# VH-VL binders against Protein TIC 22, chloroplastic (TIC22): the designs that were tried, part 4

Target 1, 202 residues: Protein TIC 22, chloroplastic (TIC22), of Pisum sativum (Garden pea) (Lathyrus oleraceus) (q9zst9)
Amino acid sequence: ATLTPNHVAKSLAGTSVYTVSNSDNEFVLMSDAEGAKSIGLLCFRQEDAEAFLAQVRSRKKEFRGGAKVVPITLDQVYMLKVEGIAFRFLPDPVQIKNALELRAANRGSFDGVPVFQSDLLVVKKKNKRYCPVYFSKEDLEYELSKVSRSSKGVGVSQHIMVGSFEDVLKKMELSEKSSGWEDLVFIPPGKKHSQHMQEVIA

## First folded at step 15 (VH-VL; from x7 with heavy chain S28D)

Design y1
Fold by ESMFold2, look of step 17:
Structure y1 (fold): chain C 202 residues (1-202), chain A 120 residues (1-120), chain B 107 residues (1-107)
Amino acid sequence: as target 1 above (202 residues)
Amino acid sequence: EVQLVQSGAEVKKPGESLKISCKGSGYDFTKYWLGWVRQMPGKGLDWIGIIYPGDSETTYSPSFQGQVTMSVDKSITTAYLQWNSLKASDTAMYYCARLSEFDFYGMDVWGQGTLVTVSS
Amino acid sequence: DIQMTQSPSSLSASVGDRVTITCRASQGIGTWLAWYQQKPEKAPKSLIYYAYSLQSGVPSRFSGSGSGTDFTLTISSLQPEDFATYYCQQYNSWPYTFGQGTKLEIK
């Protein structure tokens, strides 16, 4: 059987993003790049959402009195996306720079939200195997340094793969149980995977 | 297709008035801010100002305040840049550009430019 | 006003080279920075918005990065059609301001 939307959403639990809402807690929507549909913007950094709020207030009089930044978790965002709401993520620019640096020097732009993974890290809990996927390269490097502590960690970044969060979600949505895609758990910035697992797996 | 089409080149003498135009098509003209950018011969780009066609709200760069007037006629989806008395230093290429919604995508559409030459 | 300073003012490079152009803001602008390409006798063309996002139809050899005050535009493998002047622009605070430009000449 394919993975349910609730299973995918649980893999995303605990990670917050930030958006701008009106005074009625409705997302501020904008046209996509083609002008064809409305999308909500979701920032991984709160300061980026605050800057977007300032632009919203500057350009539209109706938002000057009541628009605000609100947090929303990725599992909640995923369920809204399943229900047909369109979103665009705005990643942390540090992670975009990290993604560009990890690719081959002759490659160009990176599209999407960077996620980082190493096959040197597999987490086992309650007789299940989990593959942690990080939104922060630095957090993954920290965990890898604990594995390579005896070798002084001279090449830990060589074990890091970068991908697109959007591509990973698409593959999880299309995957069958036991395909390996059900083993992923997304690690929020600033959290250790063990702490996160205890909070969400409990 | 979203387009901004500007009026043709102008050759004028100092002291004359001038009104150049920028016609938008392929989008809701009244829902996007539109701006004017000057490029003097061999020089970089300067913002003149921005105007919201929905209510004609304007914001000028300080160095252009009082030197030029922006306006719109939303019934024909056209913006204007106007001088009451041209100077030789007004010789430049003038671009209009659309600000995307909340400026998020930047200035995503540019007109082809209007060359204004002021000489006697 | 926020001053934008580009470096270098001019450079020459060969087809296939990796080219990097930098832009520095006089104060923090978050990610509200765009890059434009302008060829002789043509209007500017938007390449990058929001510091790191590629505008529609722009080749993937272009990329942008940075936030705060320091930004880069990179062309991963220079092509003959990339001969142009490149401008950064902040659009965080009015008045919006451009860098002075970087003229890229192909050898």
Scores: ipSAE 0.763, ipTM 0.879, lowest interface PAE 1.0, mean pLDDT 87
Fold by OpenDDE, fold request of step 21:
Structure y1 (fold): chain C 202 residues (1-202), chain A 120 residues (1-120), chain B 107 residues (1-107)
Amino acid sequence: as target 1 above (202 residues)
Amino acid sequence: EVQLVQSGAEVKKPGESLKISCKGSGYDFTKYWLGWVRQMPGKGLDWIGIIYPGDSETTYSPSFQGQVTMSVDKSITTAYLQWNSLKASDTAMYYCARLSEFDFYGMDVWGQGTLVTVSS
Amino acid sequence: DIQMTQSPSSLSASVGDRVTITCRASQGIGTWLAWYQQKPEKAPKSLIYYAYSLQSGVPSRFSGSGSGTDFTLTISSLQPEDFATYYCQQYNSWPYTFGQGTKLEIK
């Protein structure tokens, strides 16, 4: 059996994103890039959501006053996605830069929200494996510095893997139990690894 | 197919009036802002202004305020850029461009351009 | 108005080269930055929007990065059809403004 939506949602707990809602607390939706469907925008930074809000107010009169930025957690977002609401994530541009730098020079653009992980940060507790996945490269590097004598830079970077959040989610959804994908835990940006892992494992 | 088609090249003299057009098709013309961009010969791009065809709300670049007039005829999904009195310095390529929803995707559709030549 | 400054104004490169163009804004514009490609006697073509998002149909060898005031357009491996003039454009604040352009020529 594949992972349940609830399991996937649980792995996303604690991470907040930001979106724009109207006066009725409904998501402001827009057409996707292909014009095929309506999507909600979810920003990893509040300031990006604020900028989007300003643009929304500027371009559509109906949102001139009443629209606002609202926080929402990724687990909630995921459940909405399961219910059929489509979203596009707007990652921290710093993390895009980090992702591009870590990737081979010839790979070109990065699509999606970068996530970072390292096998060195895998935690085992009570014979259960937990694989932390970070939205912030800096957060991951900080944790690596605590477990490895390797200096920052090339020595640390070689232990960092970069992927797309969207791809990881898809793989989780398609994965079988006991495949290892159920062990993933997404670490909220700026949150201490130990604290979050303690909350998740408890 | 979403596209913007502009009127043909114009050759004018200083002091003459001119109105060029940009026709949209393949989308709801009244739901997207439309802009005009000037490119002088061998030079870069300058925004002239934007107009919302739904209600004809306009926003001009300060440099072009009072120099040109933007308008639309939504019944024929056409936008216009007008000069009352052309100057030699108005010689340029003029592009119309669609602003994507909330401008998020940038200027996603462009006209082919209208060359305006003003000379005595 | 927000001034956009591109660097360099022109450069020569060979097919297969990695090319980097920089754009600097006079003030913070977040990620509301677009990159356009223009060939002679043609309208600008959108390449990148929102600083790092690839426009539909654009080859993956193009990439954008940056936020705030400093932005970069990168072509990982230059192709013959990539020789053109490139413009950055901020659409954070009206009036929207373009960089002066970067002419990419064949070496």
Scores: ipSAE 0.894, ipTM 0.949, lowest interface PAE 0.5, mean pLDDT 94
Fold by ESMFold2, fold request of step 21:
Structure y1 (fold): chain C 202 residues (1-202), chain A 120 residues (1-120), chain B 107 residues (1-107)
Amino acid sequence: as target 1 above (202 residues)
Amino acid sequence: EVQLVQSGAEVKKPGESLKISCKGSGYDFTKYWLGWVRQMPGKGLDWIGIIYPGDSETTYSPSFQGQVTMSVDKSITTAYLQWNSLKASDTAMYYCARLSEFDFYGMDVWGQGTLVTVSS
Amino acid sequence: DIQMTQSPSSLSASVGDRVTITCRASQGIGTWLAWYQQKPEKAPKSLIYYAYSLQSGVPSRFSGSGSGTDFTLTISSLQPEDFATYYCQQYNSWPYTFGQGTKLEIK
């Protein structure tokens, strides 16, 4: 059968995002751009959530006392989305710039949360193959520099592909077991894939 | 449909008073901050201030503090910008704009503008 | 007050060209930056909010990037309707401030 929601959530373990809650520990929600539904904002950088908190306090008196930034893990966010709660991700703007630069070669656009991958990086652990998918292009470049001697520096980014996190999740949800999509492991910003996999592979 | 409709162009002399209007429709007027922006002829854009129609809380840009007065009449969903004594330097296009929820989407609705000409 | 400086002040380009306009803030504003397009005798039109997010109905040839103090608006393949004046605006700290504008003209 297809991959379960719990399997997809497990692939997301270890990555935190940040949102704003009220004094009752309820997510601060806002209308989406069309006014059709309520969404919570999820920032990949804590500083972006702190800036949003400041805006919330400036615009509504009810949040001037007790509203706060709270962390939540991506696996927990994924399970809440399965329960029908709507969120919008706010990526690290450095990674947006990285995505746009990679797509500029094809005069393409980019929308969504960037993720980065290279076919030159396959991790084997417990006789199992894993394909690391990075939220940080710089972290991927560092790992590639250790395995791609002939292309170090100027050539290392030529082996990097960019996609949207949302598209990857959709494809994982639609894929059958043994399709290869179950081998993906998402690497949090600032972690080496070996460290992360040691912490999450069981 | 969400709209901001401004009052018509004004030709005035220095020292005269003036009150221009911005009427909101198609949304809950009391739930969104609304602001005024000036554009002098051939120049860029300057924020004047913002007002919350729900309680009339105001915040002015420092260069406009004491120069103009913002107000609202929420019973007719209308915001106002008022001068007690116009100067020639007040000649400009004036826009009202709605701030989106928590300002996140920026200024999502703009009025068509009111041209104010102040000359002897 | 946070000063916003745009470059260039004006630019001539042909249909199909890739155009880049930059905006620099005098101090950090995170990602609280918007881009507006203004045609003669019209109100400004919102293109980009939150530095990199495309406003509803804006063509995908427009993109924004940057954070902190340095920001970029890019038009990947210029169309006839894109000839206008473009403004950046910070909305991180009151008073909100605009750049001086960039006039994009047909070559």
Scores: ipSAE 0.746, ipTM 0.878, lowest interface PAE 1.2, mean pLDDT 88
Fold by OpenDDE, look of step 17:
Structure y1 (fold): chain C 202 residues (1-202), chain A 120 residues (1-120), chain B 107 residues (1-107)
Amino acid sequence: as target 1 above (202 residues)
Amino acid sequence: EVQLVQSGAEVKKPGESLKISCKGSGYDFTKYWLGWVRQMPGKGLDWIGIIYPGDSETTYSPSFQGQVTMSVDKSITTAYLQWNSLKASDTAMYYCARLSEFDFYGMDVWGQGTLVTVSS
Amino acid sequence: DIQMTQSPSSLSASVGDRVTITCRASQGIGTWLAWYQQKPEKAPKSLIYYAYSLQSGVPSRFSGSGSGTDFTLTISSLQPEDFATYYCQQYNSWPYTFGQGTKLEIK
């Protein structure tokens, strides 16, 4: 049996993203790149959502009044996605930079929301192993510094794996129980590893 | 296929009027903004303005305000850029470009350009 | 108006080289930055939008990064078809403005 949407959503708990809503508290949607469907933008930074809001107000008079930036948690977003709402995530550009730096020079661009993980940060609780996945490289490095004398450098970077959030989610959705994918826990930016893990495992 | 096709090259004298065109196809013409960009010979790109074919809302760059007029005929999915009185300094390549609803994707489709030459 | 300053104005490189072009905005523009490629006697082609998003059909060797005021276009391994003039453009605030361009020539 594959992971349930609820299980995936639970792994996303605690992470906030931002979007723009209209006066009726509906998501402001825009066409995707191909013009095939409408998508909502989800920003990992509030300031990016604010910038989008400004653009929306500038281009469409109907949104000048009442449109606002609203926070929403990733678990909620995921459930909406499951219900058929299409979204595009807008990652923190700093994390894009981090991801590009960690990747081999030949890979070029990074598509999606970067996520970072390390085998050194696997946590064992209640006879179960959990793998924290970070949205912030800096947060991961901070945690690594607790287990290693050096938080930065070539040695530490070798233990950092980078992937796309979207790809990870897809893999989770397609994974079977007891495959290890159910053990992923996404760490909200700025949140302490230990604290979040306790909240999620509890 | 989404494309913008512009009218042919123009050779004019100072003081003459001119109207060049940009025809969109392969997409909903009324749902995307169209921009006009000027490129003087051997120079960079300058925004002239944008127009929304859906309601003909226009926004001009300050430097081009009053110098040109943007318009559209949505029935034939065509945008226009016109001068009432050309100057030699108007000699340039003029591009039209498509902008998404909120410009999120930038100028994703460009016309091939219209060369305008103004000389005595 | 927001001024966009590209660096360098021109550069020479060889096939296979890693090339970096920078663009600086006179004020914060978030990630509302696009990169365009223009070959002689051709219209500009969109490469990157929203600072780091690759336009459809653009080779992955192109990448963009940055936010706020400083942006970078990188070509990881230069190909023969990549010799062209590159422009950054902000579309954060009207009037939209372009950088002066960077001419990438073959060494």
Scores: ipSAE 0.850, ipTM 0.932, lowest interface PAE 0.6, mean pLDDT 93

Design y1
Fold by ESMFold2, look of step 15:
Structure y1 (fold): chain C 202 residues (1-202), chain A 120 residues (1-120), chain B 107 residues (1-107)
Amino acid sequence: as target 1 above (202 residues)
Amino acid sequence: EVQLVQSGAEVKKPGESLKISCKGSGYDFTKYWLGWVRQMPGKGLDWIGIIYPGDSETTYSPSFQGQVTMSVDKSITTAYLQWNSLKASDTAMYYCARLSEFDFYGMDVWGQGTLVTVSS
Amino acid sequence: DIQMTQSPSSLSASVGDRVTITCRASQGIGTWLAWYQQKPEKAPKSLIYYAYSLQSGVPSRFSGSGSGTDFTLTISSLQPEDFATYYCQQYNSWPYTFGQGTKLEIK
């Protein structure tokens, strides 16, 4: 009795990513690193998708007239993944730097999309527990400063845990209800914590 | 697997012509841009230009425009870099490199290099 | 042309050291930056693409970060085989350009 795809998709509501589509509104696909499958690239920053569009146009004449950047929500992306479409996320590079700074020095590279969490921000309402997971470390730090005015700088960072979005999704897919993984709510970059939690709780 | 194999080292005199080659294998040669990079002795790397074997579209770095010619022969999956009249300053190691799809993975495959020595 | 400036030009380090090399672009290049390793008389080997992604088969002790104009390559624990010259390269705008190189010598 694992969590359903619809439950996982719901936890992702409100977060947009950006990809390049052709004139027929089909994703522009490319081979993955191993050449094993076709993937669509999904950027967390619109400017990264615009830069990718420029590369697409530079390398293939067929895309110069009609290719464009389009937004798509993470819940829609997740449902397409369930249907068998493969994607690769391109995180905000600021968040990659944040992740590298938070983890142990000898771990080396960070793979995947960073996500950030603090136990100090867990919300308990209506006999339910909600664990907000942030795509932006800065957004999480802002909320921590509002909840714990005595924690600044080093104290704030000690309450922050970093992980990989892809690993978190995998664990949610494999987890039973009441395992705690059903409590996760992903907070869109730049969205106010209180507004998003109100929408989720209501 | 995917491989770029370049022609052997060349020793030439100023004024001679030269055509060096880069043979691709293990992939659809006509679907990836391929480029040439120069490394002068003891120096860093300079892009010469890129060519699309599918239609022979070329783009040269400004400093190399008119100095060399890039071409391809699709039937034998081979790219060429050609000089009509070599100078001593052309002495360098020359690499070919494949640009990945939309350049996203960078230059994912490199040839072994061709050393060109131009001296009297 | 976008100029790429690496720092330092050379350095010596011991096995096990944490090594950081920086690269600065003369204008914004987003994340379209690669890092290459080159050993004497060998072709460059791609290490990092898209500023922060490891190329296939590259050990995880290598990492990259940065966007815009400032980028870093880090080797978390230097190994004997990491002796080489390292180049950054922007591939945002043609002509693509390399940094001048950083020569890493093992003590």
Scores: ipSAE 0.767, ipTM 0.885, lowest interface PAE 1.1, mean pLDDT 88
Fold by OpenDDE, look of step 20:
Structure y1 (fold): chain C 202 residues (1-202), chain A 120 residues (1-120), chain B 107 residues (1-107)
Amino acid sequence: as target 1 above (202 residues)
Amino acid sequence: EVQLVQSGAEVKKPGESLKISCKGSGYDFTKYWLGWVRQMPGKGLDWIGIIYPGDSETTYSPSFQGQVTMSVDKSITTAYLQWNSLKASDTAMYYCARLSEFDFYGMDVWGQGTLVTVSS
Amino acid sequence: DIQMTQSPSSLSASVGDRVTITCRASQGIGTWLAWYQQKPEKAPKSLIYYAYSLQSGVPSRFSGSGSGTDFTLTISSLQPEDFATYYCQQYNSWPYTFGQGTKLEIK
């Protein structure tokens, strides 16, 4: 059996993203390139959502009154799958830079929201394995510094794996129980690892 | 396929009027902004302005305000750029380009360009 | 108006080289920055939008990074078809403005 949506949602708990809503508290949507789909933007940074809000207000007069930035958690977003609406995540550009630096110099572009993890940060409690996945490389590095004497740089980077959030979610959804994918826990940016893990494990 | 097709090259004299066109196809013409860009020979790109075909809202670059007129006929998914009186300095390649409704994707589709030559 | 300054104005490189072009905005533009490629006698082609997002159909060897005022276009391994003029453009504030362009030539 594959992981349930509720399980995946639980792994996403606590991480906030930001979107723009209209006066009716509906997502402000934009057309895709072909005009076939409606796209909702979800920003990992509030300032990016604010910038988008400004653009929305500038381009469409109907949104000048009542449109606002609204925080929403990833688990809520994940459970809010609406037909005909696709969500696009806008990552922190700093994390894009971090991801590009960690990848091989010749790999080129990075697609999606970067997530970072390290085998050194795997936690075992009550015979259950937990694999923290970070949205912030800096947060991961901070935790690594507690468990390793390796200095910042190549020594630390070799223990960091980078992937896309979107890909990870897809793999989780397609994974079987006891495959290891159920062990993933996404760590909200800026949140203490220990605190979040306690909340998730509880 | 999403595309923009522009009208053919124009050769004009100073003082003449001109209206060039840009026809969109393959997408909802009324849900995307359309921009015009000028490129003088051997030079860079200059924004002229943008128009929203849905309601014909226009925004001009300050340097082009009052110099040209943008319009659209959404029934035939065509945008227009018009001069009432051409000058030699208007000699350039003119591109139309599509912008998403909030410009998020930048200018993702471009016309092939219309060369306008103004000379005595 | 926001001024966009590209660097360098021109450069020569060989096939297989890693190439970097920079663009600086006179004020903060967030990530509302696009990169375009233009070949002689052709219309510009969109490469990157929103500073780091690759346009559909664009080879992965192209990448963009940066936010605020400093932006970078990188070609990881230059191919023969990549020799062209590249432009950055901000669409954070009207009027939208282009950089002066960077001409990438064969060494």
Scores: ipSAE 0.879, ipTM 0.940, lowest interface PAE 0.6, mean pLDDT 93
Fold by OpenDDE, look of step 15:
Structure y1 (fold): chain C 202 residues (1-202), chain A 120 residues (1-120), chain B 107 residues (1-107)
Amino acid sequence: as target 1 above (202 residues)
Amino acid sequence: EVQLVQSGAEVKKPGESLKISCKGSGYDFTKYWLGWVRQMPGKGLDWIGIIYPGDSETTYSPSFQGQVTMSVDKSITTAYLQWNSLKASDTAMYYCARLSEFDFYGMDVWGQGTLVTVSS
Amino acid sequence: DIQMTQSPSSLSASVGDRVTITCRASQGIGTWLAWYQQKPEKAPKSLIYYAYSLQSGVPSRFSGSGSGTDFTLTISSLQPEDFATYYCQQYNSWPYTFGQGTKLEIK
């Protein structure tokens, strides 16, 4: 059996993203890159959502009044996705840079929202394994500095794995129980590892 | 397939009027902005302006304000760029390009360009 | 108006090289930046939008990064078909403006 949507949603709890809504509190949608479907934009930075709001107001008169930036949590977003709403995430460009730096020089572009993890940060409690996944490389590095004397440099980077959030979600959805994918816990940006893990484990 | 097809090359004399066209297909023509870009021979790209076919709202670059006129015929999904009186300095390649919804994807589709030559 | 400055104006490289082109905006434009490729006698082609997103059909060897005022286009391993002129363009504020272009030539 694959992971349930509720399980996946739970792993995403606590992370906030931002989107633009109209006066009716509905997501402002736009065509995807291929023009095949409508998608909502979800920004990891509020400023990116604000910039998008400004653009929406500029380009469509109907949104000049009443449109606003609204926060939404990733678990809520995921449940909406399960219900059929399509989204595109807009990551922090700093994290894109971080991801590109961690990747081999020949891999080229990075698609999606970068996520960072390290085996050194795996937590075991009550015979259960928890693997924290970070949206911020800096947050991960901070945690690594607590468990290792090396806080910066090549040595630390060797313990950091980078992937795309979208890919990770897909793998989680397709994974079976006891595969290890159920152990992932996404750490909200700026939130302390210990605090969030305690909340999730509790 | 989304595409923009522009009218053929034009050879004109100073003082003559000209109207070039850009036809969109493969998408809802009224839901996306359309931009015009000028490229003088051997030079870079310059924005002329953008037009929204849905209501014909226009925004011109300051450098081109009053120099050209953008218009649209929605019934045939065609945009136009026109001059009332051409100058030799108008000699250039002119591109139309689609601005994606909210411009998010930038100028994602381009016409093949229309070469305008103005000489006495 | 926002001025876009590309560096370098021209460069020569060989197939297989890693190439980097920089674009600087005179003021903050967030990530509302696009990169275009133009080959001689052809219309520009969109490569990257929103500073780092690859346009559909564009090879993965192209990548974009940056935000605010400093942006970079990188070609990880230059291919023969990549020799062209590249333009950055901001679409944060009207009038939208292009960089002056970077001509990538064969060494």
Scores: ipSAE 0.872, ipTM 0.938, lowest interface PAE 0.6, mean pLDDT 94
Fold by OpenDDE, fold request of step 21:
Order: structure tokens, then sequence, then C-alpha cells
Structure y1 (fold): chain C 202 residues (1-202), chain A 120 residues (1-120), chain B 107 residues (1-107)
């Protein structure tokens, strides 16, 4: 049996993203890159959502009145996704840069929202394994500094794995129970690891 | 297939009028802003302006305001750029380009360009 | 108007090389930056939008990064078909403006 949507959603709890809604509190949708379907944009930074709002207002008159930026949590977003709403995430550009730097020099582009993790930060509580996944490399490095002497530089980078949030979610959805994918916990940007883990375990 | 097809090359004299065209196909022409870009010989790219075919709303770059006129004929999904009186300095390649929805994807479709040569 | 400055104006490189082109905006434009490739006698082709997203069909060897005022286009391993002129363009505020271009030539 694969992981339930509720389990996946729980792993995403606490992380906020931002989108643009119309006067009816509906997501402003746009065509995807292929023009195949409508998608909502979800920004990891509020300022990116604000910039998008400005464009929405500028390019379509129907959105000039009442459109606004609204926050939404990733667990909520995930449940909407399960219901059939498609989204595209707009990551923090700083994290894109971090992801690109961690990858091989000739790797090329990075697609999706970067997420960072380290085996050194795996936690066991009450005979249960938890694998924290960070949206911020800096947050991960901060935690690594608590468990190792070196928290920055090339020496630390070897202990950091980078992937895309979208890929990780897909793997979680397709994973079997007791495969290890159920152990993932996404750490909200700027949130202390210990605090978030306590909230998740509680 | 989404595409923009522009009219053929033009050879004109100073003082003459000119109207070049850009025909859109493969998408809802009235739902996307369309822009015009000038490229002088051996030079870079300059935005002329943008037009919304749905209601013909126009926005010109300051340097081209009053110098050219953008228009559209929705019935044939065609946009136009026109001069009332050409100058030699108008010699350039002119591109039309589709602005993606909310411009998010940038200018994702380009015409092949129309070369305009103005000489005595 | 927002001024876009590319560096370098011209660059010579060999197949297989890692190539980096930079673009600086005179003011903050967020991630509303696009990169275009133009070959002689051809229209510009969109490569990257929103600073770091690849257009459909663009090889993964192309990548973009940056936000605010400083942006970078990188070709991880230059291919023969990549020799062209590259332009950055801001579409954060009208009038939209292009960089002066970077001509990438064969060494």
Amino acid sequence: as target 1 above (202 residues)
Amino acid sequence: EVQLVQSGAEVKKPGESLKISCKGSGYDFTKYWLGWVRQMPGKGLDWIGIIYPGDSETTYSPSFQGQVTMSVDKSITTAYLQWNSLKASDTAMYYCARLSEFDFYGMDVWGQGTLVTVSS
Amino acid sequence: DIQMTQSPSSLSASVGDRVTITCRASQGIGTWLAWYQQKPEKAPKSLIYYAYSLQSGVPSRFSGSGSGTDFTLTISSLQPEDFATYYCQQYNSWPYTFGQGTKLEIK
C-alpha cells in the first residue's frame, strides 16, 4: 500500500506559500507552459506573488478590482492537488542558486523547487525515524552546525543532497509503506528544526 | 501550432506610408498581448509597443510614441504596424511577438520578421 | 526606463566550454527576466523566462539564475549550435528593455 494523501499532507504542514486570488477568492489561473491546462502559481516568497499580482492587474482588466495575494499552506495546496487542481511552484531564487551550486558544474538547469536534506540530520524518536527535508539550504546548514564542527563550505556540501520538491512528492505518492519515504518531514523556511519536529511528532 | 507570420520585405522611399502585418494562428488571438520590436541593422532589439487584440488597447514605448501606429483586425487575427511618413532611420527588421499570459513566460512566440528598407 | 547591461559584449569559446553571460538591471526587476538566442537572419528565440525557467524544447545545458538586479545565463557545455547572439530582457515594467546583446563566437 502506498502512502495516503493525508500522510503526505501532514508531512507538508506548516509551510506557507502565496498565490493570487480574484474578487471571488478563487485562484487566478493561467495556462501552463505547454498550453495544455490551467495552473495556479504558488510562490515561496510573498514578494513574488505581489509582482505576479501586478502583472495580473496590468494585463487583464477583469482582475484589476479585488485581486489580492493570499497565503496558503502546502498541506492545503496538496489536498487541492489531490482534488485535481494543478499548480506550479515558484521557488525562492536564492535556493535555485544554492541548488545549482550543489550540483555538478555541467548539470545545467534546475527544474522545480529545491529541497535539501542530509543523512546527518535524521532523527529517531520513539522508535520512529524522521528525515527532515529543508526548503532552505541555509536552514539545513544551520542545523548541521549543531551536529558537526563545520557548517559551511565544501566540507559540508558533501553531506547535503538536493532534489526537487515535485520529484520528492511524486516518489512519496508512489512509495510503499515502510519504504522510508513515509519518514520525510518538510521543514518550513525559517522555522527551527526542533520546534517543527516537536509539532509534527506531537 | 502557435505561430506568427509577418508580411514580406518592404522597400520604400522617405515620405511614403507603410503598413506591415503580423498574422497569428494556432491560438486565441484576442487573449494575448502582441508586441512589436525593432532591430536596426547590426544593432540590438528595441520595444516599440504592445497591443491587446481583444480591445485594441495600446501601450507604446516613449521613444516610439507618435511615430508609429499599432492596430489589429481581429476578424483575420492580424496585427498591424504603420507609418504615415517613413524616414531613412526607419530602416530595420521589425518583429512581432506574442506576450505570454500575464507575460509570465516572456515573449514566447515570434514572427519571422519584416525587413523595411527606406532609401532615396 | 530600466537599463539592462550585459557582460561581456562578445565572447569567444570552444565546443564543450562552460560559458557564462551576465545581465545587470539598473533597478530591481525581481525574476521578470528572459533570455533570448538570436542567430543571423532569424528571429529571437526564447530560452529562459522568469530568470531561471527553461522554455519548452530548450536543452538542459542552458540555465539561468538571479533575482533583483543581477542575472546569469550559463551554458554548461557549449555545443556547435549555441554560437549566436544572446539577449536578456526585463519585462517587469514598461517599457520592456533588452540588454545590448552578447555575441558568442567560435574560438
Scores: ipSAE 0.894, ipTM 0.949, lowest interface PAE 0.5, mean pLDDT 94

